# VHH binders against RING finger and SPRY domain-containing protein 1 (RSPRY1), part 22

Target 1, 184 residues: RING finger and SPRY domain-containing protein 1 (RSPRY1), of Homo sapiens (Human) (q96dx4r300to483)
Amino acid sequence: LFLKEGRQLTYEKVNLSSIRAMLNSNDVSEYLKISPHGLEARCDASSFESVRCTFCVDAGVWYYEVTVVTSGVMQIGWATRDSKFLNHEGYGIGDDEYSCAYDGCRQLIWYNARSKPHIHPCWKEGDTVGFLLDLNEKQMIFFLNGNQLPPEKQVFSSTVSGFFAAASFMSYQQCEFNFGAKPF
Key: E = the ipSAE of ESMFold2; O = the ipSAE of OpenDDE; V2 = 0.75 times the mean of E and O plus 0.25 times the DockQ between their complexes.

## First folded at step 14 (VHH; framework vhh_8emy_2)

Design v1 (at its last look DockQ between E and O 0.01; V2 from the best seeds 0.00; counts 0 for: pae O 10.5 > 2, placed apart)
Fold by ESMFold2, look of step 14:
Structure v1 (fold): chain B 184 residues (1-184), chain A 122 residues (1-122)
Amino acid sequence: as target 1 above (184 residues)
Amino acid sequence: QVQLQESGGGLVQPGSSLRLSCAASGFTFSSYTMHWVRQAPGKGPEWVSSISDSGDSTNYATSVKGRFSISRDNPSKTLYLQMNSLRPEDSAVYYCARVEYIYGPSWAFDYRGQGTQVTVSS
């Protein structure tokens, strides 16, 4: 999350060690389990559990990755503070106008509680999923093992606040986030 | 007109096997990834397994890996789920699903059939 693809070295020269990006245990659905290191999440409930990360980005170009631990239904992407997650009703990231999500199990992009197919194959355990937010060009780009999808732009029509990395988990799904502590 | 019809469920004892079938019609079956999803009363859906359009790639929920096997026969437009070593926690209505444009809560699947009930006695 702290890396800008076009200006990585510039941002690494800024002291970002005071900001530790992780999953936010205070901005999470009731039943989602978060690892002690704050980078891995697992749902063991029958509800659709969601979380935002601890850091809000409102300028520049940002990137994070997720390792697929289980290959089932998860929706991962970006959400503002205005996005609402309703775990018992099955609403997660991508179910309102303030969030957009990649679904690698069902091969969908979610926005505003509507989905469209994408061309990536179904993700598999061990796959790396990339999430780029370009606030200059107002676009979101999703990657599967380095392979890019077309940019998503619709979420910027309704949003003026900053974005958080965010994810939603169907029962028994698990993934691990990399906000830049490990090389991409 | 898209139709999916599940069959092969029943009441069985723990450790038993069942083979579920899903008959597809009204679309080009061989062009779609297919899924099995299960749902117990009062609970949200639980994804079980997926199989690619050609059948060459499969994925399984952790809880069923090694016990369940998804397959398809594209000429007969039929999806299968072989369920071995059944456990009481596998009890649910099982649905097959083709996923395309979904509307509504994102956890939902558009169930096109009535599903087939699997009940594993404790």
Scores: ipSAE 0.744, ipTM 0.880, lowest interface PAE 1.1, mean pLDDT 86
Fold by OpenDDE, look of step 14:
Structure v1 (fold): chain B 184 residues (1-184), chain A 122 residues (1-122)
Amino acid sequence: as target 1 above (184 residues)
Amino acid sequence: QVQLQESGGGLVQPGSSLRLSCAASGFTFSSYTMHWVRQAPGKGPEWVSSISDSGDSTNYATSVKGRFSISRDNPSKTLYLQMNSLRPEDSAVYYCARVEYIYGPSWAFDYRGQGTQVTVSS
């Protein structure tokens, strides 16, 4: 084990308790189901369904978590308003240059429709995935049960601000979001 | 079999420069973020620098920023660390590491080499 200077648990310094972010029922694919409290999403369709949250990140460091309810294909991460949600064509978060997504089922990182492998094991039901966005350092960091991946920086060649928490779901997939309502 | 072999270390005076190399084999080098880490006697391992798979992004520890430069040549599967303005506190064994991740405040790696000794002394 090694110590990374200045890169301990950065997300522990982020307090989102005052932020009332939730999944945006007005910015969601047609067949994606959003819970009444706006923190859970479920896909009941055969199409690849997507959603963005209500809060736009323009500066600073931000963190949220997702609890995996089903362990199938989901692409979860960050997307701007310019990201395209083309559910009938199979486009989701990470399939354009304005978004980046973590896929724990296929063990991939997605950006601009390209994938690369990560070293995390496949996610399981009950797992927690962490999503850190650092606009100061222009990096995204993904966590699985507290284990951090190397930072992703490619998306910042296309955009440097205006990010939303976002996710895309294959059929019958479901996850729960925590934007600070519960302690991380 | 994954292989990482560091070279280029040595004994130098403060203010001097060294260039470390790491030869990689046994895996698709161009698909992985690569790192340099170091460990000095009596101290825990310290992360030094990282470079993305394509080489488009780099990161540095605060202690070496502005003095060290990481680079890579994917066709030859070689990782480099240019160390300028060396200080006595830079003395350590330097390791090339393929992939690392953090458990809390600590980094872990899946593969690293045997290391190359860097000693900075007047």
Scores: ipSAE 0.007, ipTM 0.231, lowest interface PAE 10.5, mean pLDDT 87
ESMFold2 (binder alone), look of step 14: mean pLDDT 81; pTM 0.820

Design v2 (at its last look DockQ between E and O 0.12; V2 from the best seeds 0.00; counts 0 for: pae O 4.3 > 2, grease 26.2 > 24.2, SAP .741 > .668, placed apart)
Fold by ESMFold2, look of step 14:
Structure v2 (fold): chain B 184 residues (1-184), chain A 122 residues (1-122)
Amino acid sequence: as target 1 above (184 residues)
Amino acid sequence: QVQLQESGGGLVQPGSSLRLSCAASGFTFSSYTMHWVRQAPGKGPEWVSSISDSGDSTNYATSVKGRFSISRDNPSKTLYLQMNSLRPEDSAVYYCARVEYIYGPSYAFDYRGQGTQVTVSS
């Protein structure tokens, strides 16, 4: 598929992303631990910890993957700059109108602090979760080991700014992001 | 009416075993993934283990792998957690959970029972 980390079909100059995409240590809640290479995050606190990546996408079609390191509760997806990290209040990615998240432990899709069940089985350690953002069709698509869910469109009805890859972690949860440095 | 009732906790010494049970009623138990979640004083919820609707797939928190075993008996609508080699850090109230729609802050599980206290100390 023509989906790559970086901008495609929006400007001929950029055929391959030249922006280093990683978790943003300056856009993260109080207690989340981020690895030195910026692609892995872990919570060891009792609060619900969140992070956005360094790259804002506002046009085109984008895709990233996450490897599940621990199979507990994480909420992973997309958030605009307007999404707030309310770690001590238990709000994470998908708990406001500016974010939408996939939860592979509880089998839920989260938007605006409301959830709905999805049909994927619970994720397991080592699983690959895919996250597609289509800004042309205004939809988000989630994959578990290549298996696609129906598109999600709800977040676009109230969102006018660009999106970042984003995630939230319960205690002792950990995952690793792949923004395209490794083949999908 | 959905009901979940946990039992089998107690006060034990380190290295002991306990078997927790969760009796379910008011829903089609065999259609749901079930979870064990624990909560110690002053801490948020900690996911412990999950088991698929059929019982053929299980997941465990890193801290309990190799020591805890989740199982279910769909005909009797009962979920189990076998806990071996118990340690002081396992002390908590243990809840079973069925997840469906959750509203409000997502850092939560829908606890339907009172939980069962496990205390590991000498």
Scores: ipSAE 0.755, ipTM 0.882, lowest interface PAE 1.1, mean pLDDT 87
Fold by OpenDDE, look of step 14:
Structure v2 (fold): chain B 184 residues (1-184), chain A 122 residues (1-122)
Amino acid sequence: as target 1 above (184 residues)
Amino acid sequence: QVQLQESGGGLVQPGSSLRLSCAASGFTFSSYTMHWVRQAPGKGPEWVSSISDSGDSTNYATSVKGRFSISRDNPSKTLYLQMNSLRPEDSAVYYCARVEYIYGPSYAFDYRGQGTQVTVSS
């Protein structure tokens, strides 16, 4: 998790040449497929499958991006260890009080199983979604192709630290994660 | 019926100021967080600013922070956006928008007006 200077947000410079986080093959739903390099996920099941990354954010400001490979229903954002991914019941990121997710297919923000609309158009294949976590200001900010949404703050009423990048996938959905391996 | 009507846009030079207004009707204005969003030609919608129902909390996009100021008058059901130090990149149609929470997986949209054009050019 890094942030590059020169974007909309001006935060600390981070070395983007190294990968410090990847999708955690040990913290993933049974039927979610993770690529060998740990940066791509694909759901091959009819269940709602979820995954968290390997890096826990306890302080500071962190950013990662996702490239949309398929434009179906995914819930991507931040989750703590307390978040439960109940794939058989259709629960994923944003469906409990310890996670918040961006949904570009249905144009929704999810928190505690509640949703609200956002102004971004539906995401398309090739789109880039940005995820900013600011624990100093206690806010999450989502981006689509660089366009910023209002900060999300509700999740911080339940938890203030220990966040992982996380995502949930409907059937046959796929996306690629950038935790700093490539310039943002 | 929810109605939002923006006004105050125009053609101005860089460094100038504009004040946008949004007249709301058809709902309990004081019960909702209100937003300004903008869309420039060839670009997707961009969130600009929000203000809580009571007006006690405000937020701004990084691109406008320090230059724009959002405010509201609940008795008159009016939302405002003071735009100072305008730049060419601020050129867009500006919309007043209302957000509503929903339950369950649904395709949903915010309510917004027809917009007011802001053009910043020398």
Scores: ipSAE 0.032, ipTM 0.421, lowest interface PAE 4.3, mean pLDDT 87
ESMFold2 (binder alone), look of step 14: mean pLDDT 81; pTM 0.818

Design v3 (at its last look DockQ between E and O 0.01; V2 from the best seeds 0.00; counts 0 for: pae O 13.0 > 2, SAP .681 > .668, placed apart)
Fold by OpenDDE, look of step 14:
Order: structure tokens, then C-alpha cells, then sequence
Structure v3 (fold): chain B 184 residues (1-184), chain A 122 residues (1-122)
């Protein structure tokens, strides 16, 4: 957990105004639909589809948000280039040692194909999920509508840099990403 | 019913050590990260330390880092806080919490115990 002042300082340290990150149409599962502006993803397939963003985090503190459009199963968080997107086998973000994901539908945190419960209620349409990556402290923090969870640190036993915002989608699930285009 | 019971507090001199314990029951202890928080008179709750469900990762407030150590024993469902080099400013009621989180500038608790008093004075 962050101290109250620490959390505020974290937000002050995050400046995404100059970042032009978007979902990478060249680093996406075959059947995942990406919007033309690169900020929205929708799965129209029966397979578990994944995508990474265009910006690689190698140092510092970074934050992005997702607006839940549909409230079904999605695994959203951080993944490296070493993460495997095996949509036909059901592998997504959080299913290997190089990624960690928040699941607001099943109320789980995913890492290395293992899950643990979190205390957030199930996400609903219109909810905002926050994703903080602190490479200095080697921790990931997840937020739901501004409410903070305890930090996740397990992924840093496998990798300490080179993270992308990433998400995996079950059928007919959809969400919108904010990498700084709108105020947080 | 979720229950948390703290123990081990007391009156000690500066520079001394204490070890707090928290007995947990009524939930699957090993599935939850656990926390220590403290509250001094006239002040709001202050986060002290956290430990992951498996115990593999720990975190500390800057004010206690290097002096306090959090640990847990999942089979016995017990949480510990070793406090070394105690200072007067460490004086507070210490609470064991299953989960705490921040609502903006405010602290919120899922479950916590009744607390144990720690007083550091010459």
C-alpha cells in the first residue's frame, strides 16, 4: 500500500501528457477488434483475445485507466514482450510469469496462471479501473473507481522492466483505454 | 465471522523492542494480504506495513522502514510485527487489518481488531 502522501506523490510523478500510447494493431490477437483511434478493444470471437499497447515502460512510474464497457471476463494489466498470447488455448494477460492482470468480473488478480481474490466488488459498465506500475518500488497497484488495492509484487521475481499495458478479452467483451488523452 | 485479535503491546522505553501478534479467524487467512495500521490520539489512521497472502512480499511505511518487520504464519493464522528501535512517535494503538484501502485522502478498513496499545516513553 501507498501512504496517503505517497499516493499523491505518485500521481504527481506521472506525466502522460506527451505520451502517445495506443493499442498496437500489430501486436494483437487475430480476432480482437481495435478502434481506429487505438483506444478501444472489442472481442467478437469465441477465443480469448489479447493486445498490448505501443509504449514500453522501462523505468519510472506509469499509470493508465480503463473504462469498462461490458462487465464480463477481462484480464487487464501489464505484460512484457515475453508474455504469450495463445488465444486458442485460453492464455491471456496474467497467465504467465511475465504478466499480471486485474479481473473485475471474477474479482481476481492473475499471475503465472494463478489467481487470488481481491476485495473490490464486481466491476460494472461505466466503472473506471486504474493501473499503476512503479518500477522503482517494483510494484503494481490496481484501482477501481479510485479505490486502491494492496500492491502486487510477484511479477518482479521474473522481470523488472519492459512492461506494456495489456488486456485479454472473453467473447463480446469491450473496454476503452486512457493513456493520458483525457484527464485522469 | 471474521475476527482479528491483536496482542503484545505495552509501555517501553525508547530504543527498546516489541513484538505484536494478531490471531485471525473466520476466513481463509492464507488468501489475503494482511496489514498493520496505527492510530495516535488526535491523528488519523496511519498505514504501517503489509504482507502478501503467501508472505513472499512485504512493504513498509517510510517512517518504520528498517526498524519494523512484518511476518506471518499461515498454518496458525497469525500475523506478526517486530518493532525495533522504538521511538516516542511510534506510540499509538496498533491494529491488525485484513484489508485497508484509500478513498481519496481517507483510510478505509475491511476488517480490523480492537487494537493493542503501544506507548514509547522515557
Amino acid sequence: as target 1 above (184 residues)
Amino acid sequence: QVQLQESGGGLVQPGSSLRLSCAASGFTFSNYAMHWVRQAPGKGPEWVSSISDSGDSTNYATSVKGRFSISRDNPSKTLYLQMNSLRPEDSAVYYCARVEYIYGPSWAFDYRGQGTQVTVSS
Scores: ipSAE 0.000, ipTM 0.222, lowest interface PAE 13.0, mean pLDDT 87
Fold by ESMFold2, look of step 14:
Structure v3 (fold): chain B 184 residues (1-184), chain A 122 residues (1-122)
Amino acid sequence: as target 1 above (184 residues)
Amino acid sequence: QVQLQESGGGLVQPGSSLRLSCAASGFTFSNYAMHWVRQAPGKGPEWVSSISDSGDSTNYATSVKGRFSISRDNPSKTLYLQMNSLRPEDSAVYYCARVEYIYGPSWAFDYRGQGTQVTVSS
C-alpha cells in the first residue's frame, strides 16, 4: 500500500506485471466474458453481468481508469465482497448498500438500487472514466475525461469490509480497465 | 402518473427510413435523460440510444451508430428516433424509457411505454 498525502490527490497504482491487478475470473457472474489478459470484459447475454477485480482495498486512496469500448449501459465503480451478483434479476454494481456505481450512458449514479442524475455528458467510445476511492475521507469520486463530480459518501454508512473495483454490463457492452499499468 | 406512448413503427423494406416518436406525460420531461431500447423475439432488451436532459449529449449502440439519430423537443415533451438504412436485424419492438429514481434493478428501464413494432423484411 503506498500513500502520498498533500493538497493534490494521491493514487495507489497496482503493478500488473505481477498479474494481481485484473478482473477476477473467480468473482464474476455466470455469463460475463473476460479477456485473456484480464483487463477487458464483455457481456453477450441478456442478463446484467458483473465482476470484481482481484484486489480488496481497505485503507488509503486508490484510483483506476476505464476506457469505454462501447457506449451503452455499464455501471462501474466500487463494491465490497458482500455485494451480490443477481444477474438474472437485473441487479448489479450500485444496486445494493455495498456498492456505488457510475453510469455514463444513462447519466446516473447508482447506490442501494436508487439512482440520481449527474452532470457529465453521456460517455462516448474512447472516453476515459476515472474512479477514486478515498478511504481516509470516506468518499468516492468519479471522473469523465478528467472532469470530476461531487464526492459520493452514502455507501460508507453500510460498509463493513474493503472495496474492489467492480462493474456490471448490459448486453453487448464492453470496457477496458487500467489499474495502473498505463499512465493516467 | 408517468406515461410514455411510442408511435411510428411499421412494416418496411430493407434500406427504408422510419421515425419513431414518444409522447411523455406525468413528469417533468426536461429533467430526465431519455432512452430507446428494443427487444426482438427470444432476446433480452437491447439499449439503442440515449439523450441527455438538455439534448446536448447523445449516445448510440455500435450496431446503429451512423444510421439512427435520437432527438428531443422538451416544450412538447416528445422524444424521437430517426432510423435510416434499416436492416432486418433492426426488427424489434422499440420502447422509449426513463429510469426511476426510487427503487428497482438498475438493468431495468422502469418507466417504459407499450412499445411500437418495427419490422424490416423483404
Scores: ipSAE 0.220, ipTM 0.602, lowest interface PAE 5.0, mean pLDDT 81
ESMFold2 (binder alone), look of step 14: mean pLDDT 81; pTM 0.825

Design v4 (at its last look DockQ between E and O 0.01; V2 from the best seeds 0.00; counts 0 for: pae O 10.6 > 2, SAP .677 > .668, placed apart)
Fold by OpenDDE, look of step 14:
Structure v4 (fold): chain B 184 residues (1-184), chain A 122 residues (1-122)
Amino acid sequence: as target 1 above (184 residues)
Amino acid sequence: QVQLQESGGGLVQPGSSLRLSCAASGFTFSSYTMHWVRQAPGKGPEWVSSISDSGDSTNYATSVKGRFSISRDNPSKTLYLQMNSLRPEDSAVYYCARVEYYYGPSWAFDYRGQGTQVTVSS
């Protein structure tokens, strides 16, 4: 939709004021640290650690943002409950057919353990990454500082609903999530 | 070396049809989403259509939806754009692109061909 008009995608601001989405401390890898307010994650382990948020998207258009705190390897995007996070084996978001992830460090999109390059520059500390999920159009769109990539649609061949915001972290990586607590 | 070569453009009357082709080489074609973009004189690049790596998912600009059809043949590494009910406003150079994104007021491309000219005029 956003690419069609040569303008930035106008996502319906889901009034998330009533939806207190946060990182799910009950759906997180063993060694991933989540902040008390549930909006920041940090990996202090050598394993590839993952987390899903508390809110399940079954319909409509949803958007959240992440602020890059460290510029190392992270895979951030969307995952379903069927996604398997095998931190001991190095599997994270985008490594199965039920998830898709943006990697700004390696400049890759991950789906079903396959990667493809994107043309965004490498993310740096302080950058904002946007994540749009449109279940009506069956597409995911990733943004870096407001600049959008072409839609990702592959994941919808495997699943069409039940998505969570999710992220996987390499050691010593950290990011902050905004599910609507702050204006986008 | 990644190469994309467009063909099939030409001068046609309004309401007519054209089929564009793009020959890809130098990369694993079947692993990438492919795109068509176009650029008219005096205008910036416009996204036209995209197709997933497997061909199972397609997307179109509102301006061409219902008239254009994107397809691909992965074994021959060829991308196609069937353009029906052509209009004068469809006149542009059409490019095959592996990756592009919207950056500010313009498009940035990873790889694209030299393009093929499509002119729709009575």
Scores: ipSAE 0.006, ipTM 0.232, lowest interface PAE 10.6, mean pLDDT 86
Fold by ESMFold2, look of step 14:
Structure v4 (fold): chain B 184 residues (1-184), chain A 122 residues (1-122)
Amino acid sequence: as target 1 above (184 residues)
Amino acid sequence: QVQLQESGGGLVQPGSSLRLSCAASGFTFSSYTMHWVRQAPGKGPEWVSSISDSGDSTNYATSVKGRFSISRDNPSKTLYLQMNSLRPEDSAVYYCARVEYYYGPSWAFDYRGQGTQVTVSS
C-alpha cells in the first residue's frame, strides 16, 4: 500500500487521514519521543535516535514534508526495512547502503555513511523540507522551501525492497512530519 | 592541511562568561559555514551553534539561545563563541568544525583540533 503523490488530486478525492501515515512507535530506536498523533519526534537523549514511518512504498511517486522545529543536526529521508538504527554508535538514516538522508544543519546529503555537501543554506526553524521518492525514475529529490537539489540515485543500486520515510535526530532535535494530511 | 585550534576555555562559576576562539588555517575560511559542537565525557556530540560564511546568518541550539553568541572575523580567520550566564550543564569540551565531506558515524563532526574544556562548577 502506498500514498498518492503529494499534490492535490482534482479527479479523485483521497482521504489522507484514513491512511494512518505516521511515525511508527514500533520501528524506532530506544530513546526517541514520538507525539501522540505520530507526526512529531524529539530526541532528549545523548544518542543518535531514528525512526521509520508506518507506510512502505515500492511503486509510484511519493512526497512528504517536514517542518524544522529545531535547526540542529537531523538526517531526514528514505530508508528500507534493511536499514539499521545503531543509536549508541552514532549511525542513523543515511549511514548504510539502504538509506539516503538530507542534513540541513551541516548542508550534507548522506548515503552509505558518506556525506557530500549540498547547495542549500542551513535550515532555520520554521523551514519546510520536501522529500520526493520517484520509483519510476529511481531517484530521490530533496527540497528546501520549494528549492530542489539534484536527484540522488545511488541508493537504488543497493536495494530491492520498498522505502519508508525515515529520520535520525541528534540530542534535543525535533521536527514535525506532514505525510499529506495538510496541503503541501 | 586543515587546522582548527580552539582556546579560551577554563573553570568558572555558574553565571560567569567565557569567550572561546577558534583559529583556522589551511583552507579558505571565509567560504565555509562554521559550527560549535560540544561533547561531555561518555556522551554523544551536541550541536551548539552555526554561522554562515559571511557571518550574517546564525543558528543556536535551544539550550543556549539568548546566552551564547557566535561570530567570526574572516580577515583573521577566527571563529568565536561568547558564552554568557554559564550553567553546569554547559560543561563540555568545545570544538569548532567546518562543513565538509565526511565518512563514518554521521552524528560526529570532523574535529581537527583538541577542543577547549569548559567546566562550570562552584
Scores: ipSAE 0.732, ipTM 0.876, lowest interface PAE 1.2, mean pLDDT 87
ESMFold2 (binder alone), look of step 14: mean pLDDT 82; pTM 0.829

Design v5 (at its last look DockQ between E and O 0.01; V2 from the best seeds 0.00; counts 0 for: pae O 13.5 > 2, placed apart)
Fold by OpenDDE, look of step 14:
Structure v5 (fold): chain B 184 residues (1-184), chain A 122 residues (1-122)
Amino acid sequence: as target 1 above (184 residues)
Amino acid sequence: QVQLQESGGGLVQPGSSLRLSCAASGFTFSSYTMHWVRQAPGKGPEWVSSISDSGDSTNYATSVKGRFSISRDNPSKTLYLQMNSLRPEDSAVYYCARVEYIYGPSWKFDYRGQGTQVTVSS
């Protein structure tokens, strides 16, 4: 995760060396597999498995990217500690009022268990999804291979800080996270 | 008009506890997320904690997580901050705020009270 204060939508200029985040093995659903380096997640279970990263965003502008390894159903975005991931009931990121998720498979944005369509084509293997959180402007922006969607603001009616990068996975889905380990 | 009034601050020893209160008036308290922020001498305002309108969601700065607890009573229009295991670095004026904006490295307050002084010293 990259933080810039006073530089809205300037994630390209963020210092990549300052913050190290990874998937939190202590804040993950029971059957989700996380790679040893903490940057890749894979679901081998039939349940809807979720994970949050190790870094909490309380202020500023933050950005991370995900590489799509499999092109099935995943819900990737931002979630607070109050988000409830009920893997056996099929609840994940975007299914409560404290999280918002991008779904490139079904071409949907998820918030509070409600979905709306977005204009991006379906993601495919090798695609890069970008996730920008701007707490100054209270907006989330999603990108597919650099193409920007309109900002999402609904989640900020419920919470304005304390967000984690987070993702939920259907069975046999996998993606790789970049929190700054590689240049964007 | 919107009014917020903090109370409960004081001088305490490290490791002690304090409970701050904020009385709100002039707006529909139950419809807004509420915040605690603090400012120490020579430092900029620091966000401390927030609670959703219904009280179902709470967030904390990493510096206070596990030690502080935010709560609210909507019928009485009161916001609370329970501060446990206080440290000298917690010393600051604590403000109740309805809305906060970040502008660069600084916080901008939309509506906040006059603040209550918390001093932690041996």
Scores: ipSAE 0.000, ipTM 0.231, lowest interface PAE 13.5, mean pLDDT 87
Fold by ESMFold2, look of step 14:
Structure v5 (fold): chain B 184 residues (1-184), chain A 122 residues (1-122)
Amino acid sequence: as target 1 above (184 residues)
Amino acid sequence: QVQLQESGGGLVQPGSSLRLSCAASGFTFSSYTMHWVRQAPGKGPEWVSSISDSGDSTNYATSVKGRFSISRDNPSKTLYLQMNSLRPEDSAVYYCARVEYIYGPSWKFDYRGQGTQVTVSS
């Protein structure tokens, strides 16, 4: 959601043509394959590979979605520039104090390399996963096909702004990002 | 104390089938996503398959999709892997695993049994 409305949920409308949001081929671990249009990624290696998107969010309420192309292990969420990829150690998004991730295969929320279960069913091919970042209320909210989880706030103990959409992929896993070019 | 015990491995010809079992104890089995992981000699562990706590959702590595089938029986606390159309590259020690207590690398499993050997020989 990029629209500002009511006092219950605050968001800003963003001109999508001026942002060109995509996966950042210059901010990616060594073995991740990124599509030419920058909206799909696939791991072709046996390591856990990560990427951040091209734009940084510092204020307001932001939302993006991904479509699950393969239903295996991926960790998708938000990370700052301080989040480190440790692909040979299996560390990805949600495995440090500067990132938080949703894992729909294992039904987990990851923060600081610690996981907790969530109530969503395992994701399936074709599912839509939503990712809301509210920098006013300092919370992250994850959705599966429109069904939301309780807010996540732990990452804001370590950082308060400067987030990128980010993802980590186990071998042969793939998803497609929608940063707002298509209707939500 | 979490305990996992794999069984059902053996030596078979290419194209054969095997069914692996994993007996679980020491935790509420029906509350956890369960996994099969395999490790061939001289290689790191490879994730094979996962099944949700209810059994309604399953996931497979591309190398086994369409040939292997994961299932569970929550009343008996048992996890299964049906392996069809076996190939020599499927030869490995197979482990069942629970992920929820693993901290650190997302691809590592700290709770597994001793494994069961599957050998597919041409």
Scores: ipSAE 0.005, ipTM 0.252, lowest interface PAE 10.6, mean pLDDT 76
ESMFold2 (binder alone), look of step 14: mean pLDDT 81; pTM 0.811

